# Ledger of designs, part 11: VH-VL binders against Putative bifunctional riboflavin kinase/FMN adenylyltransferase (ribF)

Target 1, 179 residues: Putative bifunctional riboflavin kinase/FMN adenylyltransferase (ribF), of Geobacillus thermodenitrificans (a4it50)
Amino acid sequence: MKVHEANQGLTLPGSVVAIGAFDGVHQGHQAVLRQAVERSRQLGVESVAYTIDPPPRCRFQGSRMLTTLQEKLDRFAVLGLNHAVVAHFDERYAARRVDAFIRELTALNPREVIVGQDFRFGRNREGDVALLRRHFPVRIVQTVCCADGQRISSTRIRELIERGEWEQSTVLLGWPLSS
Short names: E, the ipSAE of ESMFold2; O, the ipSAE of OpenDDE; V2, 0.75 times the mean of E and O plus 0.25 times the DockQ between their complexes.

## First folded at step 4 (VH-VL)

Design j62 (framework fv_axatilimab)
Fold by ESMFold2-Fast, scan of step 4:
Structure j62 (fold): chain C 179 residues (1-179), chain A 119 residues (1-119), chain B 107 residues (1-107)
Amino acid sequence: as target 1 above (179 residues)
Amino acid sequence: EVTLKESGPALVKPTQTLTLTCTFSGFSLSTSGVGVGWIRQPPGKALEWLANIYWDDDKYYNPSLKNRLTISKDTSKNQVVLTMTNMDPVDTATYYCARDWGEYAFDIWGQGTMVTVSS
Amino acid sequence: DIQMTQSPSSLSASVGDRVTITCLASQGISSWLAWYQQKPGKAPKLLIYAASSLQSGVPSRFSGSGSGTDYTLTISSLQPEDFATYYCQQYYDYPWTFGGGTKVEIK
């Protein structure tokens, strides 16, 4: 896997791009990323994980991140992604960085952009998906639920870690809990 | 013009809860990307960030004080409220609220309100 | 937490002097750094955002530079009204952190 900073000029003749923060690369993220890999193979193009690495990186102050950036990149590689693009911007900058974000994605020539149901990069989640659909074909991957029917999310995993529920948190992550 | 103004008690006794209100005009916390934060400064010392709240009600706290701090907003009243529990003399400081406007950092600050903690 | 180390803690300079203040981050902050000016008894005022962008209304003698971990505020020709304490602040990652301040005294 090749790693790139956003705005470094990565240009591809065609791609399938999965976009998200991917903190922990939990089972829900894995569904998005695996679909990008499989779709890229079907279309004969390269797969890209476009990971948003915004400040702030952790919603719960004083709580640990689910992954370091390197651990996240390692997990993308294990899942079979050809490229990772690291974008440094946060939700409060989304409105101001929309033009740059769209230009970065356009350079990748996406045949399809894949996002999870929890995807947002600004306040208006519906507006964010609508914006992407104006420029690219977008596929939204259905929510992944655990055996008890609850959604798998980074927020829920952090809550389990804060309560000392280590076994449950590792089950939802699908990876050993990073030390 | 954009203005922010802090209000609250000038004197707080040890163990009490401090409640500070930031009232602002010239912008709305319904605007995407905007936030309001609280910063304090003990006499003669450096600035210390306390908490931020954003248009989407997302909240961030200084982890050294997180168990004592609560930040909330009333968008219709153009107000942000900070509460800090279990006040101690070491918490004596001027408390500021300021607008967080994306890449502009804290672009506009209130005048500050001095809070003295003593018995 | 990201530690911001500011130097010097104080300096004395004459009107017309070039003044430089340095801010060092304990890790890379991707130019998410602001500089503030604070006069005695007043609230801080934003001078520079995103490491090098001048805030509207701020005199052109103020400039910011740097990248990665190393940042500098420069005042090209110090004026009497520049008597103040200057603070850097990283807003790359929470908690947001400020430098210890640099007091600029006019001789």
Scores: ipSAE 0.006, ipTM 0.499, lowest interface PAE 11.9, mean pLDDT 82

Design j63 (from i8 with heavy chain S31N S54T N58D, light chain T34A; framework fv_iratumumab; at its last look DockQ between E and O 0.75; V2 from the best seeds 0.00; counts 0 for: pae E 3.8 > 2)
Fold by ESMFold2, look of step 5:
Structure j63 (fold): chain C 179 residues (1-179), chain A 117 residues (1-117), chain B 107 residues (1-107)
Amino acid sequence: as target 1 above (179 residues)
Amino acid sequence: QVQLQQWGAGLLKPSETLSLTCAVYGGSISNYYWSWIRQPPGKGLEWIGYIYYTGSTDYNPSLKSRVTISVDTSKNQFSLKLNSVTAADTAVYYCARDWGEYAFDIWGQGSLVTVSS
Amino acid sequence: DIQMTQSPTSLSASVGDRVTITCRASQGISSWLAWYQQKPEKAPKSLIYAASSLQSGVPSRFSGSGSGTDFTLTISSLQPEDFATYYCQQYYDYPWTFGQGTRLEIK
């Protein structure tokens, strides 16, 4: 798997791009990423995980990420992604217009963009799936629930870890817990 | 083909408010950014600010305290107000579509605004 | 603010000449540079976007190149209708800024 900084200008002749923060690369994220790999193979193009690091809302005191960046990238590689594009999230990135994000994706020549159900992007979260579909074919991956019917999310996993519910957190995550 | 037509008062006294309107024909104002740019006579171009069709704005810091850009999606129009004008605000004002990798691909015809006393 | 400096400020040339106009940004702007042509009493016309991409309907004698801080607009064989003022513009970071212009005159 090749790793790129978002601003380094990666250009591909075609791709399938999965987009997300992917903190922890939990089972819900894996559904998105596996679809990207499968679709890229069907279309004869390369798969890309476009990820934001650190995840938004990093200003809260003591709020830990579920993985380091390297650990997240290692998990992408296990899932079979060809490329990871890492966008550094800071105040400057958060202020970007929605069309700046569209320009970055256009350089990857996506044959399909794969996102979760409630995907948002850009300044003031003004970008949504409807806007994205005006520019690219978009595939939405269904919300993944565990056996008890609760949605899998990084927030839920952090809450379980904070309460010491290790078995439940590992089930939702699908990987060993990081120290 | 999308076209922009603009209008507004062309002669102002110092301290008045400049007000211009730009209408979008042959397309929708929705899902784009829209900018105002000005050009003093014989001089270069200065970006004033933009508005997204949802109402979000950003302005050139040099003008931010005096400028307001508004959008009316039901009329397919957006507008510029510049408060407390002086002779330095004399310019041709342009509206433009503002999107993605294309920068300013469609421009209005321009409106000359003269400030004198 | 990102300053855009064009060179030369003015230039005289003859029909058929190859003309080169440069634009330098005060910091890196990747490829987010546009070129505009403006004739007297008219609005600017988009020529080049993303440093090197030709806008629809623009003659192929126009080309753009460069990335980072240094950019060039080239007219391969100057035509009578090309005498105008040319502006570069960065759209990498706010505020969007223009070069001071290059006036291309008949000699």
Scores: ipSAE 0.310, ipTM 0.736, lowest interface PAE 3.9, mean pLDDT 87
Fold by OpenDDE, look of step 5:
Structure j63 (fold): chain C 179 residues (1-179), chain A 117 residues (1-117), chain B 107 residues (1-107)
Amino acid sequence: as target 1 above (179 residues)
Amino acid sequence: QVQLQQWGAGLLKPSETLSLTCAVYGGSISNYYWSWIRQPPGKGLEWIGYIYYTGSTDYNPSLKSRVTISVDTSKNQFSLKLNSVTAADTAVYYCARDWGEYAFDIWGQGSLVTVSS
Amino acid sequence: DIQMTQSPTSLSASVGDRVTITCRASQGISSWLAWYQQKPEKAPKSLIYAASSLQSGVPSRFSGSGSGTDFTLTISSLQPEDFATYYCQQYYDYPWTFGQGTRLEIK
């Protein structure tokens, strides 16, 4: 897997792009990423994981980061992603207009963009799936739930870890816990 | 298909407030940025500022202290106010759709605003 | 602010001529450069976006090239309706800024 920094001129003749913070690359994230890999293969293009680091909640709320960037990238590679684009998440990035993000994605020539149910982007989270669909074909991956019917989320995993619920955390992650 | 039509007072006295409105036809104001640009007679173009349909704004630092851009999604319109005008503010003012890699892809017809005592 | 400098400020040409207008940015703006055509008492018309992409409905005789700091607008074969003022504009960094314009007049 090739790793790229956001806005560094990566261009592709075609791609399937999965977008998200993907903190922990948990089961819900894997559904999105695996879909990207599958679709890219069907379409004969390369798959891209566009991710931000650190995760917004970690950067601005002090939340526990579930995985290091390297761990995240390693897991992307395991899932079969051809490219990872990493955006350094800070105040400047957070303030970026939605159209700047659209411009960035355009360079990847997305044949399909794959996001989670509640995906938002751009300053003040002004961008949504409806906006993305004006520019790209967008696929929304349904929320992945665990056996008890609850949504698998980084937030929940963090809470489980904080409570010392290691086994449950590992199940939701689908990976060993990060040190 | 999408068209912009603008209107507002064309003659002002110094210290008055410029007020222009731009209406979007043939499409929704939602999910786009909308800008105001001005052009003094015989001169070039100056970007004034933009507004996103949610109300987020940014202004040219040269005018920031005097400029307010607002949006009314219910009317599919956005507006420009420029306070404390002087002769230097005499210009044709344009509204435009400001979007993505396309820059200003749709323009209003322009409104001449003359500031004279 | 990023300054955009066009060259020349004005030029005369004849119908059928190949015309090239240049635009230089004071700093790198990648490919986020647009070209506009403006006729007297009319609003600017979008010609080129992203430095080299032709706006919908614009004749193919118009083309844009360049990246970084130096950009060019080319009209391969000038038509009577092409006599106008042309502006470049960067939308790489706020505030958006325009070149001073190039007036293309008939020789």
Scores: ipSAE 0.234, ipTM 0.755, lowest interface PAE 2.1, mean pLDDT 93
Fold by ESMFold2-Fast, scan of step 4:
Structure j63 (fold): chain C 179 residues (1-179), chain A 117 residues (1-117), chain B 107 residues (1-107)
Amino acid sequence: as target 1 above (179 residues)
Amino acid sequence: QVQLQQWGAGLLKPSETLSLTCAVYGGSISNYYWSWIRQPPGKGLEWIGYIYYTGSTDYNPSLKSRVTISVDTSKNQFSLKLNSVTAADTAVYYCARDWGEYAFDIWGQGSLVTVSS
Amino acid sequence: DIQMTQSPTSLSASVGDRVTITCRASQGISSWLAWYQQKPEKAPKSLIYAASSLQSGVPSRFSGSGSGTDFTLTISSLQPEDFATYYCQQYYDYPWTFGQGTRLEIK
């Protein structure tokens, strides 16, 4: 896996791009990333994880991160991604126009962009899936639920960790606790 | 194909408000940024600010305290207001489409604004 | 703000000449540079975007190159209609900034 800075402008002849914060790379994120890898193999192009780091919630709302950036990248590699593009989230990035994000993605020549149901981008969250579809083919990955029927999310995992529920948090993450 | 037409008063006195409007023909104002650029006589180009069709704006810090850009999607037009004008604001003002990799790909015809006592 | 400097400020040339105009950014701007042509009393016209992409309808004698801080506009065989002022513009970071212009005149 090759790692790139978003600011450097990676250019590819074709790709499948999965986009998200991917904090913890939990079971729900794995569904998105695995679809990107499998789809890229079917199409004969490169797979890309486009990740925002730190996650916006951790930057602005003070939530704890579930993984370091390096742990996140290691997990992308285990899942079979060919490339990781890291977008460093700060005040400057948060203020970017929607077309700056679309410009970055255009350089990757996506055959498909894979995002979660709630995906937003750009200043004031003005970018949405409808706008992405004007420029690229987009696949939305359905919500992943655990055995009790509840959504798997970074927020839920953080709450379990805060309550000392390590076994349950490990199940939802789908990775061994780091030692 | 897409064309910009602009209009507004061209002769102002110091302290007045400059007002210009730009209309989009042959295409939708939606899903694009729209900018204003000015050029004093015999000088270079200066970006004033942009507006997204949703109303989101950003302005050149040099003009931020005096400038307002607005959009009317029902009329397919956007407008510039510049308050408290001085002789230094004498320029040709241009509207332009502003997007992604293309920068300013379509320009209005320009409006000469003269500020004199 | 990112400073854009063009060289030369003016240039005299003959029809058929190969003409080169340069533009330098005070910091790296990747490939986010556009070139515009402006004839007297007319609005600027887009020539090149993303440093090297030719705008639709622009003659193939125009080309752009460069990345980072140093950029070049080339006219391979100058025609009478090409005498104009040329501006570069960075759109990497706000505020958008232009070069001071290069005036291309008949020799």
Scores: ipSAE 0.620, ipTM 0.825, lowest interface PAE 1.6, mean pLDDT 88
ESMFold2 (binder alone), look of step 5: mean pLDDT 94; pTM 0.952

## First folded at step 5 (VH-VL; framework fv_iratumumab)

Design k1 (from j63 with light chain Y92D; at its last look DockQ between E and O 0.56; V2 from the best seeds 0.00; counts 0 for: pae E 2.7 > 2)
Fold by ESMFold2, look of step 5:
Structure k1 (fold): chain C 179 residues (1-179), chain A 117 residues (1-117), chain B 107 residues (1-107)
Amino acid sequence: as target 1 above (179 residues)
Amino acid sequence: QVQLQQWGAGLLKPSETLSLTCAVYGGSISNYYWSWIRQPPGKGLEWIGYIYYTGSTDYNPSLKSRVTISVDTSKNQFSLKLNSVTAADTAVYYCARDWGEYAFDIWGQGSLVTVSS
Amino acid sequence: DIQMTQSPTSLSASVGDRVTITCRASQGISSWLAWYQQKPEKAPKSLIYAASSLQSGVPSRFSGSGSGTDFTLTISSLQPEDFATYYCQQYDDYPWTFGQGTRLEIK
């Protein structure tokens, strides 16, 4: 797997791009990332995980990261992603115009862009899925739940770890707990 | 296909407010950034600022204290105000569409604004 | 602010000549550079975006190259309608800035 910074100008002849913070690469993230890998193989193009580091919740809300960046990238590689594009999240990145993000994605030549239901981007969260769909084919991934109906999320996993609920947190995460 | 038409007062006295309007024809103002650029006679181009169709702005620091850009999506128009003008503000003012990899791909016809003494 | 410096400031050439104009940025701007043509008392006309891509309707004798800090506009065989002033502009980071211009005149 090749790792790139978001502004390095990676250009591909075609891709499937999954976008997210992917903190922990939990079972819900894995479903998204496996879809990207499978779709890229079906379409004969490369798969890309476009990820934000640190996750905005960790930067702005004090949430603990479930993984280091390197651990996250290692998990992407295990899942079979061809590329990871890492956007370093800071005040400058958060203030970018929506068309700066669209320029980055355009260079990847995406045949599909895969995002979560609440995806927003750009300054003041002015970019949304509707804007993204004007430029690319977009697949929205739905909330993934475990067998008992609970939502799989990084927030839920952090809460379980905080309470010492190690077995359930490992089940939702799908990897050994990070240390 | 898309055209920008601009208008406003062309002769001002010092301390007055410059006011220009740009209308978008053959397309929508929505989903784009829109910029104002000026050019003093015989000189180069200076970016003044932009507005996104939602109302978010950013301005050249050299002018920020005096400039306001606004948008009226119902009229498909955006406008420039520059307060407290001096002779140094004499220029041709242009509006332009501002998007992504294409930079300023569509320009208005230009409006000469002269500030007398 | 990213400063853009064009060279030369002015240049005389004949129809049929190959002409090059350079533009240097004070810091890296990747490929986010545009070129504009401006004739007297007219608005600028977009020629090149993203350093090397031709705008719609621009003749193929125009080409752009470069990345990072050093960029070039080339006119491969100068035509009478090409005598104008040319500006580069960066759109990597705000504020957007322009070069000072290159005046191309009939020799």
Scores: ipSAE 0.450, ipTM 0.788, lowest interface PAE 2.7, mean pLDDT 89
Fold by OpenDDE, look of step 5:
Structure k1 (fold): chain C 179 residues (1-179), chain A 117 residues (1-117), chain B 107 residues (1-107)
Amino acid sequence: as target 1 above (179 residues)
Amino acid sequence: QVQLQQWGAGLLKPSETLSLTCAVYGGSISNYYWSWIRQPPGKGLEWIGYIYYTGSTDYNPSLKSRVTISVDTSKNQFSLKLNSVTAADTAVYYCARDWGEYAFDIWGQGSLVTVSS
Amino acid sequence: DIQMTQSPTSLSASVGDRVTITCRASQGISSWLAWYQQKPEKAPKSLIYAASSLQSGVPSRFSGSGSGTDFTLTISSLQPEDFATYYCQQYDDYPWTFGQGTRLEIK
């Protein structure tokens, strides 16, 4: 897998782009990423994981980071992603308008963009799936739930870890726990 | 295809509130940014602010304290209010679609607002 | 704020002339520069976006170039309907700002 910094001139003739913070690359994230890989193969293009680091909650709220950037990238590679684009998440990035993000994605020539159902982006989280669909074909991956019917989320995993619920957190992650 | 039409009071006295409305025809107000720009007689253009269809706004710092931009998606309209007007606010006011890399690609016809005692 | 300075403020030209208007930004704005044409008592009309992309419906005699801080609008062969005021505008950083305008008059 090739790793790229955001806005560094990566251009592709075509791609399938999965977008998200993907903190922990838990089972919900894997559903998005796996679909990107699958669709890219079906379409004969390369798959891209566009991610931000650190995760917003970690950057602004001091939340525990579930995975380091390297761990995240390693897991992307395991899932079969061809590219990872990493955006440094700070105040400046958070302040970007949605059009800046659209411009950035355009360079990747997305044949399909894959996101979670609650995906938002840009300043004040103004960007949504409806906006993306004006520019790209967008596929929404449904929320992945655990056996008890609850949504798998990074937030929940953090809470489990903080409570010392190691087995449960590992199940939701789908990976061994990191330090 | 998409057109903007604007209306509002053209003559104000100092300290009054400027109020203009811009309606979008031929398309939805959703999924776009919408801006207000003004041009004093014989002068250049000044960006006032924008509103995203969800209601998020940003204003020119020069006017921020007096400006409010709002959107009514049910009416496919967005509006400008400028409080405490003075003669310096005399200008033709334009609404425009603020569309990403296309900048201001669609403009309203303009509304002359004159502030005079 | 990013200052946009156009040059010249005004110029006279004849039909058929090649005309070039420049716009300089006080700081780098990449390619996020737009050009507008405005005729008296009319709203500005979009000509160029992203420094060099021609807006839909705009004649091919109009072209834009530049990146960073220096930009140019060129009219390859001036037509009678092209006499107007032209504005550049940056949309790289808030607040959006315009050049002071260039008035293109008939010689």
Scores: ipSAE 0.176, ipTM 0.739, lowest interface PAE 2.4, mean pLDDT 93
ESMFold2 (binder alone), look of step 5: mean pLDDT 94; pTM 0.951

Design k2 (from j19 with heavy chain S31N Y53H, light chain Y92D; at its last look DockQ between E and O 0.06; V2 from the best seeds 0.00; counts 0 for: pae E 11.8 > 2, placed apart)
Fold by OpenDDE, look of step 5:
Structure k2 (fold): chain C 179 residues (1-179), chain A 117 residues (1-117), chain B 107 residues (1-107)
Amino acid sequence: as target 1 above (179 residues)
Amino acid sequence: QVQLQQWGAGLLKPSETLSLTCAVYGGSISNYYWSWIRQPPGKGLEWIGYIYHSGSTDYNPSLKSRVTISVDTSKNQFSLKLNSVTAADTAVYYCARDWGEYAFDIWGQGSLVTVSS
Amino acid sequence: DIQMTQSPTSLSASVGDRVTITCRASQGISSWLTWYQQKPEKAPKSLIYAASSLQSGVPSRFSGSGSGTDFTLTISSLQPEDFATYYCQQYDDYPWTFGQGTRLEIK
C-alpha cells in the first residue's frame, strides 16, 4: 500500500475512495474499507482510503485514540487498500471549505466514493453525502451492529476500554487492543 | 447558464456604508460559494470575502472589521456591506461565483463605488 | 498572506508573437492558481484554472503551466483581442490574493 499526504498532488486515472477517520479500524470501518476494495476490483481501478489523523474527537475533545496512525495504515494494508491518503487534522483543516475537499477528491477521479451513514466534512461539518453526490457517485455503507444490536462505534469502544471491558472492546475492534 | 447581476449605490460620502447586492440567475445560489472582489481605479484586484448558502463566511483580514456579507437564498441573492468608507474604498466592486478548482469562473458586471466628500 | 508577483508588469508585443507571463507565489500553493484576462471597463475573465486547465470557451492558444511557486501563462500566437491585463490568483490559502497584473500592450 502506498501512503500519501493529503494535498500533495496524488492523481489517479480512476479510483474508489473510502473516507473516514477510521479510528480503531473497527468492524464498522472495515465494512466501509472492504467495500471500497471490492468495488475497486470490480471496476478495475485502485482503492483509496482517505483518512484524517488525529481523529477529530481526539484533537478537540481529548478522547483516547484507539489506533496510532501506523497501526491504522497497517490495517488498511491488510484489508487490501492500494492507497492511503492521510490528512493532518488541525484547526486549519477543520476550517476548510467543502469545495476544497471536493477538489481534493476530484484529483483521485473517484468512480465511487464510499462513506458511512453520518459522514460530514468541511468547515462546521456543513458538507454531507448529498453534497458529495452532486460531484461523485456515492455509496453509503449501512451501520454495522454488534451481537446485542447496538452500533459499533469508536466512542463505544473507548467507553468499554475505560471501563476495563477488554474482551468486549476487542470483539468490536476486530483487532488486538492497541497500546 | 448562470449569470450574475449586481446593483447598489455608486456614490458615497466618507463614513457611510457601502451596500451592494448580487443576484444569481440560471442556477441556485446553494450550489456554490460566492465572493466579492474589488479593484481600485488603475490598480489590481483584492478579494473581500466569501459566503456559502449556509451563511458561512470568511473575510480578508484587511477588511474584516468593516465587512459583512450576507445571503438570501429565497431571493437567490447575496450582498456586501462595507462600513465607514473612505476614499481608499473607491473601487469597482465585483461579485463572483466561487467554487472548487475553478476559483472565480463567473463574474458580475461590476459596480463602481466612489467615495468623495 | 501569500504574495503573488507577476513578471513582467508590462509587456509590448505584436500580433503573432509568443507571449509568456510568469507568476511567483511567496510560498507553495500546489496547483491552485488561476489566470484571468481583463479588458478595460470589463470584469476579469477566467482563462486557466488549477494552473493548467483551460476554461471552457477559451482559445487553445492560451495555456498554463507550473506548480508549487512558479507559474506561467503562455499565449502561443498573440491575437488582436488578446491585448489586455492579465492577473494570476492563488486560492490555496486565505486570504485569496492576486498578482499585481501584467499589462499586455500592442507594440
Scores: ipSAE 0.681, ipTM 0.870, lowest interface PAE 0.7, mean pLDDT 94
Fold by ESMFold2, look of step 5:
Structure k2 (fold): chain C 179 residues (1-179), chain A 117 residues (1-117), chain B 107 residues (1-107)
Amino acid sequence: as target 1 above (179 residues)
Amino acid sequence: QVQLQQWGAGLLKPSETLSLTCAVYGGSISNYYWSWIRQPPGKGLEWIGYIYHSGSTDYNPSLKSRVTISVDTSKNQFSLKLNSVTAADTAVYYCARDWGEYAFDIWGQGSLVTVSS
Amino acid sequence: DIQMTQSPTSLSASVGDRVTITCRASQGISSWLTWYQQKPEKAPKSLIYAASSLQSGVPSRFSGSGSGTDFTLTISSLQPEDFATYYCQQYDDYPWTFGQGTRLEIK
């Protein structure tokens, strides 16, 4: 898997791009990323994980990261992604400069852009999906639940870790607990 | 509650380098953006640039050739250097925390820097 | 650079008056605008972020409105502590820029 900085101008002849913070690469994230790998193989193009470091929740709410950047990238590689593009940009800058964000994605020539149900890159989730759809084909991957019907999220996993509920946090994460 | 304290030399001669430091108390420098802003006496405000704890920076194009912002996470501090000052650089300089959609929510006390003629 | 233009540049008012200050951006900035209050010899204080959201601890007599290019700060019933200079600031695109200020004076 090749790792790139967003500002380095990567250009591909075609791709399937999964976008997200992917903190922890939990089972819900894996559904999105596996879809990107599967679709890229079906379409004969390369798969890309476009990810933000640090995750937005860590910036605004003081939440701990579930993984280091290197651990996240290692997990992308295990899932079979061809490329990772790492964005170290200010969330407010990205939201305010949508044309620059769209230009960076356009250089990847996405045949599909794949996001989870909770996807956003700006202030308004519904508007963000609609904006992406004006430029790219967008596929939304459904929220993944565990056997008891509870939603898998980085926030819930952090809460379980803080409560000391290690077995359940490992089940939702789908990887050994970090650190 | 987070507070910012800033210090540095207040009197400079033309062509010298302005150097200011801002220390963060009651909180961590990590996971936030940190900016410098200046205000010439009796005039408006000008954004100089920011730094993130990773070392990522961006600067006002009007100053980019002369300005450097740096961070020392071990000391919980960030700093401003402005080279080759002139009288036009006389201003009160502020450090500030940039907290997402809230813009600049915490400001330092300000440092008056005067460049003699 | 996005130019921010405030009106008026100076304004006199009495305690109890309703005051309106406007800010115009040279291009659309969505809702990425903050209003600050600055008293002499002090750092600016954030009043309103994202055009219309009240900062914690700011009295409800302050309100903001607008989107795109035209924005308004309103003080519904002026109090003695409200006499200050007010600035708008866009944070949509770098470099971040401020309006030139509006001085609000007694009388």
Scores: ipSAE 0.007, ipTM 0.494, lowest interface PAE 11.8, mean pLDDT 82
ESMFold2 (binder alone), look of step 5: mean pLDDT 92; pTM 0.936

